# Ledger of designs, part 15: miniprotein binders against Protein EXORDIUM-like 6 (EXL6)

Target 1, 305 residues: Protein EXORDIUM-like 6 (EXL6), of Arabidopsis thaliana (Mouse-ear cress) (q9m8t8)
Amino acid sequence: REPPSQIPNGTLDLSLLWYGQFTPTQKERVHDFIESLNFDAKEGLDPKVSAWWKVVESYQERFEVKDIYRQKKSNRTVAPRIKVKVVRSYVDEKMKYGKELTMGNGEKLVETAIGNMSKVVPVVLLSAQVRAHGVGFCDGTCQHNALAKIKGQKEPRRYIMVSNPEVECPGECAWPFHTADKGPRGMTYQPASGEVGADALVIQLATGLADLATNPDLTKSLFKSETTPYNDDVKKNHESSSMYIVDPATKCTRVFGSGAFPGFTGRIRVDPITGGAFNSHGINHLKFLIPSIWDPKTKSCWTPM
Short names: E, the ipSAE of ESMFold2; O, the ipSAE of OpenDDE; V2, 0.75 times the mean of E and O plus 0.25 times the DockQ between their complexes.

## First folded at step 7 (miniprotein)

Design c23 (from p7c with I14M L48M)
Fold by ESMFold2-Fast, scan of step 7:
Structure c23 (fold): chain B 305 residues (1-305), chain A 86 residues (1-86)
Amino acid sequence: as target 1 above (305 residues)
Amino acid sequence: SPEELKEEIYFLEMMIKYLEELVREAEELGDPELIKFAERALEFLEKMIKELEEALKKGDPEAKEKLEELKKRIEELRKKLEELKE
């Protein structure tokens, strides 16, 4: 049995590309969420965003145990940490490739996010002004998480691309802050930030980061891989192909708390002053609503509460 | 903590308000799927309020008063939902 894939050097260096116009709240929430992944101070409030990230880190546990015995110079723990950092944040407010994105133009945005940096994970965030036909945001995950062939590089690069959840299938991608497209309607939660687009962006980015960190090479999956209907032509180009991977966070889609069932998030908390819905805490006492993640040890979706 | 319990109580209140609206919609439409969803949600809330009552046995009187209000609303939702089931 092979050991699980490991994040290189225990670090995810993110290069963010903001394509189009975003509110200050959207940008701040994304940066605050990322910083909160590694915030585990004793004086912080529970449950923590970092506790959720430790479940992600636990996928590396068995590999790390074996590595400790092989490399006597290693001082790493049994459950190695994954440090997430934003090393670049670039804004393209003018939208170089226009408001109508194809998959090809999307890949050019991934290249732009990478720039001349080796070992970065590009994260492309699309504004509400953008229509992204052929990228597949409404075909399951609300974020595109795949491999891109980069000019001048032998190995394809893993990337995350997130649409604006208020515009691209909001009843799926902005739920529970937006009315659902199917099932019971009428109830929406208030976002902790006061902005649906900001908190929904965090949910989709969280899903993408967790799935990436638990399966960084897309070669090992706990779940069956599926080809999207729009890419089932079996045209095997040398370029990366579109595929739907059911990874740990995606397997727990729309589960936010204990007791969840279709149409209901499960147990969460509400801020008595703002009415904001949340299930976790980060830096500066900030509150976040983040999706649950599959825990292979318990064979269930781990929830913050 | 008292703050955490207050956050739980506000979630409970939010869900009760939603179910009150949903049960009225279910009554008007006669939709069995809405009734089934309301039943499952109400069972969750009934369990949650019992847990909160236990947690607040020695707690703030203001929180206890709010919880008693919410308990009565849950009981009224149960009665209404039973009337809608055949």
Scores: ipSAE 0.736, ipTM 0.899, lowest interface PAE 0.7, mean pLDDT 78

Design c4 (from p7c with E4Y Y18F)
Fold by ESMFold2-Fast, scan of step 7:
Structure c4 (fold): chain B 305 residues (1-305), chain A 86 residues (1-86)
Amino acid sequence: as target 1 above (305 residues)
Amino acid sequence: SPEYLKEEIYFLEIMIKFLEELVREAEELGDPELIKFAERALEFLEKLIKELEEALKKGDPEAKEKLEELKKRIEELRKKLEELKE
């Protein structure tokens, strides 16, 4: 038996909290992206968002399955599916805690997203007007995967918080739809939706969902990375700067296609009608640009192309 | 020819246009890092154009003509970049 997880194998139920004002396009893109994770129509266009999600699901395999092991059925294991769905969506358009969020305000928003549901994963999405302090946004990350203490619950709840990628640090969080803040000027593209904020929000949510689904209990040591200069308590706990753990999608940040390097996305496609950049297809022939994810089988960042 | 080939050709065209601007800037500034970026990007484009040419051997004549145009632009970029590296 594997250790208990917050996410039951087979279902990932999301409770969305939209904090502040969002465009219809931003909301629709997030919902369409989530629905696309499990979309596997016979005549669907390739590459598929669902193929990317199958890489996430493969992290649940107890044993490797390879064609060379065809001789013995006992040596085969199929990765369990993770069905992702939105079970609750709440809008706080007036911003109950204002535009400047403390860590305590963030915890209250997570509690609001959970409501009375014991098994949901809260996803807090912050509008362009909002700044969240103490969570490391614009300092190496554009989404926050953390644990919150929930009143009446023994174990803390894992959550995702996504900053608005477009306003506070677009060169970090809205690339490749905005010029990069660091490194070569690099290449930029048009978003498939026509809105930088909508497509960049999908990228950050995709990163958060993949990292959460591949390490749902935060107890697995998947990767070692460089130092974390922003949290002295983390450094103190590890007694070494080299003991920082990075999740699979965060390991592949800014990689969208094969041949990527700093300032360049790698191989993607551009719609000749809209000018929109993408590397995957979802429901209703919608096109998405989604970040790469580390694949332990190939020991590389898996890309759709 | 498959629909995705049109999308890849358009991506290629947008990359070439960006590189043409980048190479001009590298010439003006003499920045070694811009030259290195342009070299890596051009290597990528040279590989991609060969793959697309193979995929389009019996494709739409208009698409083949577009690839031929883009191939010539890539060759001109290579020539300019080699001059800058020297």
Scores: ipSAE 0.722, ipTM 0.890, lowest interface PAE 0.9, mean pLDDT 79

Design ko (from p7c with Y10S F11S I14S F37S F44S)
Fold by ESMFold2-Fast, scan of step 7:
Structure ko (fold): chain B 305 residues (1-305), chain A 86 residues (1-86)
Amino acid sequence: as target 1 above (305 residues)
Amino acid sequence: SPEELKEEISSLESMIKYLEELVREAEELGDPELIKSAERALESLEKLIKELEEALKKGDPEAKEKLEELKKRIEELRKKLEELKE
C-alpha cells in the first residue's frame, strides 16, 4: 500500500540560508547549479546536469501490475518532472547564534530559512567559520537531511543542512579537489570554478537534494516489487519494477564516473582552458562535477560518464 | 563522434596520470591496502580502454596512436603493481 513518494505539484521551492561569510563564487555556484537541474536545451553540451536530475525524478515512477492470467493491468505512469527553484536567499553574515552551533541552534536556523512560508524546503549552508556540534558532519557525512517539527505547523518539515566541506573535514568532503586517506597526495583535481569550497559545496548540496527528492518522507526501509515478464519468447527480457531505496545518492558516495573505486573518481573530463574537473554541463556553458546516484532500473550507480 | 572520442582519450590520459601517482605512493609507503586500491582502479581503466578501442576501429589514426600510447602506460602500471605484490 505504500506507493512511491512524489514531490507535491512537481515543484521544489528552496529557501536558502547562508550562515556566515561566503564568497560570491560560492553563492553563484550554488544558484547556477540549482538552475541547471532543469536546463534541458537540445543545443546544450552533454552530459547535462539535467540528465542527472532526470534519474532523481525517475524515483517517482509507478509500477505496472499484471496478473498471471493477464486479467488485470494498469497503465504505466511516467515519472513527473520536478521543477527546482530558489524562492528566497537570506544571508546571516553576523552569525546570530555564533560560530559554535548546537543542534538546537541548527533547528532555529531551519526555522529562519522557512520564515512564514508553508511549502518551502529550507536549505541551511554553514560557512567555513562555523562548527556544528551533534549534527554528525564528517565521519562519512557531509550534509544532513532530516525532518523538523516546526512551531505553529502541523506537518514536520524536510530540510537540508550542509557544512562547509573545505575546512572541517576536506579529506572526506572536498575530495577529489583535496587529498584523502585513499588516493594520491601529490595530485588532486582542480575545481571548475577555481574554488575548492565552491565546487565541493555543490557536490554536498547535490547529494542532499537527490536524497531529499528520492525519499521525501525519510522512509527507513527498502521496498521491493515483483518483476513482470516482458515478451515470453525472450526469457531475458523481464521488466523490472522500481525499488524504493533510502538515500540513493549517499549509497554512491565518492563515485563521479564509470569505473570508480576508493581513491579513483572514475571517468571524468578536464577543461583544457581552466584545468577544472567536471562530468556535466549546465546553464551558461558552466561545468560541474556532481556525484553519482543509485538507479534502481540498472541496479547500479548511475554516472554522467 | 570522432571529436567526442578524442576528448574521451584526453580524459583517459588524465585518469592514467592520477593512477600513476597513486601507484608511486603505494610503492613509497608500502601500504598493502593502497596497493589493492590501485589494482582495482587499474582493472577499471583496463575495461574502459577496451571499450574505447572498440569505438575507435573506424577512427582517426592520430587517436589510435594516442590510445596505443595510453594502453602501454596501463600495461606498465600493471607490471609495477605485480612487482609490488612480491
Scores: ipSAE 0.350, ipTM 0.650, lowest interface PAE 2.8, mean pLDDT 76

Design r12 (from r8 with M14F E32W L51A; at its last look DockQ between E and O 0.40; V2 from the best seeds 0.00; counts 0 for: SAP 71.12 > 70)
Fold by OpenDDE base, look of step 7:
Structure r12 (fold): chain B 305 residues (1-305), chain A 116 residues (1-116)
Amino acid sequence: as target 1 above (305 residues)
Amino acid sequence: STELIEFLRRALEFFARLIDELLEALEKGDPWEAIEEIYFLEIMIKYLAEAVREAKELGDPELIKKAERALEKLAKLIKELEEALKKGDREQAKEILDRMAEAVRQLLEILDRLKE
């Protein structure tokens, strides 16, 4: 087989499970955000959500392209793009497993999100009605990416679980749209969407997605072909590189702009009309507040602004 | 209380940096950057005001009053700065920024006393 002339782009096919009741705004905001990840409109306002995602994609540069011929043509290690698509959306408004989730139930939600699809990344979104302490939320985080063992599958599946913190722990996970439980109150911002839960949810999702997409294990699943375009032997050496860290978005939590410090988001903008805080633009000039991400190249938190 | 004081310190330091950046922007003749810096100054003054308000609970009413006065001064200076910039009076703008820097120094001094 002739080596592909170009490094194949990866695809993250997301299967969304909406567990609980979500507002239309929340659903729309999530979808809009996801769509914004790969939206590279030249005419768009800066900074862009897509620029943030490019930083995420840059983590793939840690791997050497297996095909020597590809290296010869481009002296530059070109990181593949990661296209993110929602391929499934399932809503469980009745909350089959109740409002109080256990770890066991959480796993079942992941299974539900996967369904019969072998190559999807399950994203479990928990509504504000859900009490997610049982799955480890509202204890420093309201999102996580993890591996779940799925019945009938030999390999564990990576999943993202996020919670809307607007009711359960807004002071912990909805900052800066809610006063923080710890530290100075400072100035709180309005959510750009008009709903705290929606924008907070997006922050959690963004964090989870970034952490998942930068995980070296994802390389195996990102590409449709079972064959990774990257040299596995080099993978081990780069994992040890101090430049690349696990969960780079989590590491840069609560940093939304340059100059950030505890209690201050950093440089962000406020929409003069809505009063909503934002640091990036997505599709259709939608304004988002997204977290920063550890940039392996600069060894610092990359901020949109 | 310690966290609040640290926040105030960092906020003031950041504010000072903004002033410097604004000065640089003015020197470079970049009005867009200048406007952006002013925007952040306005945001930061709100943060500072809120923090000082919270600090009222920490005690030393005299120091808090001094801090409030200094913040009021800064708020006024920001308005003056905006006006100066609108008029294109760069010299006045620089003067105002110097005064702002002084006010920030005063606030930092007050903060240091609050830590004691």
Scores: ipSAE 0.519, ipTM 0.803, lowest interface PAE 1.1, mean pLDDT 87
Fold by ESMFold2-Fast, scan of step 7:
Structure r12 (fold): chain B 305 residues (1-305), chain A 116 residues (1-116)
Amino acid sequence: as target 1 above (305 residues)
Amino acid sequence: STELIEFLRRALEFFARLIDELLEALEKGDPWEAIEEIYFLEIMIKYLAEAVREAKELGDPELIKKAERALEKLAKLIKELEEALKKGDREQAKEILDRMAEAVRQLLEILDRLKE
């Protein structure tokens, strides 16, 4: 029996909807990042973006997860690949629903991204000109992962919606390229692309893709945690036995390398020519900074370095 | 703030571990990993210097000046380390890393006194 969370036929076909004005760099970085997920870089270009994606793919080797304290590990070790590709890219520069989006308008954007395609995952990217209300950005996650009921389809469709990280809670969503509430405020890392809005967008998309790929149906509780996206500082000192469900990439928010702590990324690299911060390599010798992800095999946040 | 002093302490402890790992890598004969980490170390020095600058009102001005001087010394040592590694001078690189480790130890002592 195939696990309920397995990606059908090992392909994740993305339909991108760019809502508002985006720079060429933002579009290129997103496309290059997606292509890098399945690209095995040559020897000497480690760590790889594809190595991070293999951790995501390993969730398809699933252990039975009923309770984090009472699960039985099966010896079923199958690591099928998940090929990620963009099958459609649509730009709405004129912003059909305006700059102030309601949840209902967001659902219509998801429908627009789907079009007439039965098996695509819609990814709605919001420009810096757009503010989304009621979507839940700025709650410890900078992308929205949910299920949408589509007219004429029996099964709900999983989607990703990403706000612009530079304008939507930049201290959380554009960190470490923007100042955070913790640590030194006068210093930030430089984005490898030269644009904060491009590299931060990649970080948020990476988180959304990882959470989607590890829990595509949203019907399974993968983890329990005492932390919530709303009040992590309150919960860190709480001795409560109460637990909240957290997806793998969200469980490792703001961790980019080993040794990370609030205000510090952990171990990463800096390009000596551009000053750009990165922890992985992709296609065409491009450098990316991607977030950590929970690895159930090691029971820790897996980092590229 | 008090959190900046704790940030400084954790960052310096991480920095010390990186120095030890680079020393071990050079002794084992794998020097190429060191070069890519040098630029990250340079950025870490900038973060530490900014944190000390922001913490100036939290401590003894004399101790703050000592911390600033120690960070300047570390910045110079990192540049010397980069040059030594580019020349393949492993013995010079190890000597510089030992001097960097001592400077980090001195900074940690300054931070402990700053908390008092």
Scores: ipSAE 0.531, ipTM 0.805, lowest interface PAE 2.1, mean pLDDT 77
Fold by ESMFold2, look of step 7:
Structure r12 (fold): chain B 305 residues (1-305), chain A 116 residues (1-116)
Amino acid sequence: as target 1 above (305 residues)
Amino acid sequence: STELIEFLRRALEFFARLIDELLEALEKGDPWEAIEEIYFLEIMIKYLAEAVREAKELGDPELIKKAERALEKLAKLIKELEEALKKGDREQAKEILDRMAEAVRQLLEILDRLKE
């Protein structure tokens, strides 16, 4: 009969591997976005990146996702917080495994990002020099949030992989900053950073982080909660369907604002000084374009605007 | 293509709704925020105009020319709206938004006639 305990705040420790050559803008943009996630200034311009992150942090309680997961509602007094921190940043400009990656080399990059750290999320960032088709990019996929088997470990490790798409597949993975290759060619806008690759990397990273942070298996680890909503019925029953929402930010791919439809971002804004498109504000008054998050209650994408 | 006309219709319907929201926001909101939305709309208008030019083969040439003129009128009204907002002239901004709404209604009527 112990009273329910408060969920302690979790820390999401990121280990970044910068594979290939990146401009200073690309590196700075990614770091500034990460810092903006937990920057909650009372004064400042809305919408905020931190407000978007709060939607991610409270996803399981804010949206009615518990009905899809096999877990009961809880009456908690404090929303969980996820502090995102970069604990390592490793740069491989020489590209030890070459410019054309395979699944095998991709696994080695994840292992490199992990190093000897048991409690990090590896984030592999591939520069525009890298041909990433061999690890699954540009064939309907613009970022990875996946599991990798690591030698010497019983459990697979979750990782995020992003790739600057401005050379290999800008028409598939850099919209709205580049015209689309397929479907409605759509309206395009300028990146707020001035670089297509920098702002595309932010969209991909934001998507991967949101998908990772809304995954109940990971939130159990971060918050030490008694809820374990996923069951591995697939291995035992072979015909079982999973009862979970997978990758709710990826589910809203190409949706950046209310009223979006194929070829149109939805409601966003443009900075009259820089010409850059955005839907949120971060540290130092920086402006970002970040993805939407699927809301199963409304059966639509929750948008920053 | 027929898909291009449908894209134009959906975009113009969004445009009309945003005009209504901007009218409401002018009574309550910060003019600078409206200016940022205006720059977003200006880019929309440029793409709509390009899309109408690409549709020349798919419809009545006179209707296409009328649509092009209405989009040019919208582009001029957007510039006037920007200036009114920078001056803080909310009454002029409301008048311009009303004229923009009428131009969008005319465009939607033209698109209905083009969909044959």
Scores: ipSAE 0.769, ipTM 0.897, lowest interface PAE 0.6, mean pLDDT 81
ESMFold2 (binder alone), look of step 7: mean pLDDT 79; pTM 0.795

Design x1 (at its last look DockQ between E and O 0.89; V2 from the best seeds 0.79)
Fold by ESMFold2, look of step 8:
Order: sequence, then C-alpha cells, then structure tokens
Structure x1 (fold): chain B 305 residues (1-305), chain A 91 residues (1-91)
Amino acid sequence: as target 1 above (305 residues)
Amino acid sequence: SPEELKAEELKEEIYFLEIMIKYLEELVREAEELGDPELIKFAERALEFLEKLIKELEEALKKGDPEAKEKLEELKKRIEELRKKLEELKE
C-alpha cells in the first residue's frame, strides 16, 4: 500500500590534513566551498555551487554515463544526492615530514589523513611552504585524485592532494588569478576571496572532488550510506578501461565558462565592487570560481555559465 | 530582493565585458606593433565572443536601467572600433 522507500542519499566523508601554514581565509574558503556543495536553496543567485555539484551527481543517472560506467538503467527523475562532510580536520603546521615531498613521504601524509578511519576520503592540503614537484605537482598537474599503497593495508586507498601554488608554480596552477607561464596570452582576474592561494585551492579541490565522485568503484567503497548511489553491478558489467570517463573535471582544466579557449576563461562574472572573478554562488552569498566538467554526451565541457 | 540580485548580476556581466574590452584594446595595439599573427587570431576569437555577448546583454536590457543601457552603448562602440582595427590588421 505504501510506496517503497527511495534509495537513501550517500555521504562522502572527508578527512582533511592541513600540512604547513595556511591563512584563515584559505581555511574558511575551503570549508565554505565544501558546505556550499550541500546548500540547495531554491531562492538565491544562479549559477549555484550546488547546481554544479548536481551535475556531478547526475553522472549516476544520465543514460550515456550509466552505459559508460555499466550502471543499471534507472527510472529515477532525480539523481541521488551526495552529501559532502568534513569528519576530521587535522593541522600539522610544523610539517613532520618536511617541506620537500617525495612519493614516500607523500604516502605518509595520506596515511596520516586516513588515521584509523576506514570509510573516508583523505584530503591532503599542502601549504605554499611545500615543494611538491617530487609528487608530480607543477608539471602539468595541479591536483591529485589518485591511489596510494598504505602500510599495513592490502587494498590501496583513494586520496585527493591539492597544493597552494602561490609560490612554487603560480603561472601554471593559479591561472586565471596569475599570468600563465606559457601558452597563448591569457587574461587574468582577481580572486573573489582576495587571496590567490585560497581561490586556487578551491579550484583544485573542486576538480579532485568531481573526479573522485564520478568514479563508481570509489563511491561504492567510500559512501557512508545504507546503499550507494551506484549499483554493485558496475564491476560485473565492466568492460575495458577505455569505456570509463576518467577525470572529467581535470579534462576541462582552465575552462571556467562557455566560449572558453586557450588563454580565455570563457563567460564568467566580475564583481564591480571587489574586482573578484567568479562563476557560481555558495552559502552566505559567497562567490566562487569553479572548474568545468567534461560531459560525455555532448563531448564538451559543461560550464557553470 | 530577487530583482535587486538580478540587476546586480547584469552589472557583473557588463563589468566582465568592460574588462575584456580593455584587455583586447591593449592586445590589438600589441598585435599591430609586433605583427604577430597568433595575437591576431586570439583577438579575432575574443572579439567574436564580445560581439555575441553584447547583443545578448542588449536584449536583456530592453526593460532595464538607463544607466546600464548607456554603458552598454559605449562598450558597443568600442567593440565596433576594435572590429574595424582588427580587419585592417588582417589585410
């Protein structure tokens, strides 16, 4: 007589490790962005950070993406929500493993972010004091969504690592808030927070979260939920890796709005009072510049504007 | 109110347009001095974007603030001058 209960929403639990010294603005900006993912008010300004996150969630229910990830077809009209929650925030200002990262001490940072928590996404945030070239940053890569082998664990763990690029490679990883080092002459803009490092961290974190959340194997193992939004059948229906959309936000690096091309962000907005550039709105009327997401149906980047 | 926020949105888009125009005016001057075909190609793509955006904003302003309309007309003239200069450089 009663209709069946809908599938419960999933929760993506983040364990943050702040490695090195960060300003209050950098810390608050990251937390405000994460909270904005969950803030789904009908009123308020468009584009919304939560609407951008709904595009990430829609990968679970879109027909073409379901076929790519081997998800079962669903008759749901609305994709399940993915709540993003910070369950731990640990600060290591003294930088126990030093300022020069290698693969080895990078893995120890991931292990530290995990602690003894079995169902978290460890997020390592590296301050501007850290030289991260040894783990691949500033050489075509400005954020990581990757796997790490953890001492004492048989299965590798998925992690996100982001770096404040303000000192090491602002021309590569802080564009459009800093002049690009190479490529076509690029337009630049001011960060909406007033701090290049704060808004660059948001771009990197947003990219990593979107890439992670669209990975069906990861979401099945990391959601804190009765049931995941992804069917267990994904592995049963697995084909070659060439059918998976890997890193859809990274695929749209430096695309922030419609009409983008190398050196040009695409359509965005600029606050005439603060001078800050943005393409989305979060909690408390905060303004954010967030990346685009590859849309396999249109074979192009989905842009906030 | 929602109407105040929508008016603010339009000001933010007009300001973005103005920043792009200023940048493009400097870029075209640089392209003229250097004769750099890559700068000319960049300027052409950017100008095409501006020409489409300003028409869209003009349509949005038909029932709108007279001050914003005057600003947009000023920017439209600057875009037209840029188009003229760019066509001369492409010859």
Scores: ipSAE 0.761, ipTM 0.905, lowest interface PAE 0.7, mean pLDDT 80
Fold by OpenDDE base, look of step 8:
Structure x1 (fold): chain B 305 residues (1-305), chain A 91 residues (1-91)
Amino acid sequence: as target 1 above (305 residues)
Amino acid sequence: SPEELKAEELKEEIYFLEIMIKYLEELVREAEELGDPELIKFAERALEFLEKLIKELEEALKKGDPEAKEKLEELKKRIEELRKKLEELKE
């Protein structure tokens, strides 16, 4: 069977679990951001959230060496797209497992987010009310993607967990919308949404999504179609020499624009009316501040600006 | 219009520049008072960035709004003053 000329587009179906109380702005901001990932409007303001996501999508090229070669004949190496959709949203305002989360409770939240859906990516969002130290947050990070063993499933499931840091550790995870705990007294900006927690949450989510979407394990699952034999053998040889890294967004933490250095965001924009800092545009010209990601092609942090 | 959009983008960048300058002015004052060499180094690095940015903005505004140009000139003067102060602190 002739290998397909193009790797089919992948889809990330997200199941969101909102654990705790979230403001409407926080919820809207997250949804708007997710929708912005695949919003490829020809017309609009640059830079775009979708351009950032294209860099994430480019990580798929590491598996397509043979197929890239075939596409080179067409002079257009088009990386397959990753369409991101929210397919489920569940709210637990009562916080069934309490405000103080343990690792065990964290896993249960992931299970809750999955529910009965076998092909979803669970995203657990923790509100500002949640104490997330028990799950490893507020120790240099407020997001992670990981594997959780789910009851009744043979294979572990990849999940994203993010925390709103506005109360528990704003100095660690809400920069640049809050003064950083470490380093020079960095510049602080207003969040474009008007809420520190909302924009900080988006930064964490963006980081988690990028890291998850670039993970080799997920990529395999996304593009394993019954019809396209994912040649597992190609993975072993290229992983060692590949310019691709694990957790490319985490690697570029706190880099928001060109020229960034500790205590400085890099080149970003500030809305003169709202004072909001941003470096990208999403749906309906919404302004977002999103993290940079490691570009394997340039071997540097790709910045929107 | 595309031109209007570019003009708006430039305003947003100019405003960013202004905010950074204000911040640096405060830092330089603090550095002067405290004699903190780390603050001085940070300020210097930030200033170098700003000097590069302002040149880029100047180029972008060659055919731009006179008001924006005037603002940029003002900011340029402030950057020059900051440079002078930082040099004095290094001596």
Scores: ipSAE 0.743, ipTM 0.905, lowest interface PAE 0.6, mean pLDDT 89
Fold by ESMFold2-Fast, scan of step 7:
Structure x1 (fold): chain B 305 residues (1-305), chain A 91 residues (1-91)
Amino acid sequence: as target 1 above (305 residues)
Amino acid sequence: SPEELKAEELKEEIYFLEIMIKYLEELVREAEELGDPELIKFAERALEFLEKLIKELEEALKKGDPEAKEKLEELKKRIEELRKKLEELKE
């Protein structure tokens, strides 16, 4: 395959690694969400997942765009469109590195997701069977998007890692589909897919993709411990994790609609047939609950409704 | 049609409102039993949100389905009862 030509609209090629056992609903939900970023829901079904992605894309207008795989600077402004495609999907149901993952195992999983591909963003999805605490999940974080140093490559590779939290830390990472363990316990809702794990994975992946798209030059690596220093100009929350993500999506954690406050999602809708909670429409009349995005212009969370 | 989609959207918002009211009714009962100021504070913020949302839905339903209007009137009455109970607890 030839290197991608420079076009006004960029592309983001994802290589998925499913580590452990996932239900068909979990896999379909993730794929349908990704497809919904690119294609508008039916006319009249608002808000749209694609509209949420356009807000994410709009932040690129403020930056000189880099191809994260090429690590090259662009001297032109790029049109604010990023097509997200799944170009590879690999399943490791038997869990080659077992259920108790270390940071070293995490690096190997990222390498496995990359395979022989020079232009993909690896996305590692960990099943509910996995104890993901050892790779930095729970204790203040529900997803990772960072840089990994890959053997034989000069440039570090941007990656996303998400974990199904429904067994290990649902009170931290599966709200609002599970009662919260930290802060106000608050309101809970049914997942639109019928599976807590499926909709929680979508929320984690949405956060990771938004962070990646709005901060393409992330220079911190999950596999290198680093403290976040105090900044006199900007106060930042320190996490219990050795990896810190400084991205718009992390500032809007647990905000899904207007009027949100700790323990309350803000304005959303509930499907009276399924009982499922949602704030956006995707392809095939599917409904999703996706996180709000920090807007640096208004210094507030942009909400779908 | 656009009218059918708008009607469906309103049903989804009304159902969300109903779920919030049911949760808040349980929360206010718990706050009364425990005397927890943080639960009372949460209930106050939630009730303010519900009071604002129901006014918006009433305006949207001025020419709407009679069944939806009847449901909204039921929910409005429940919100008013919650307000009364919460004011008693704050005292």
Scores: ipSAE 0.746, ipTM 0.899, lowest interface PAE 0.9, mean pLDDT 79
ESMFold2 (binder alone), look of step 8: mean pLDDT 82; pTM 0.796

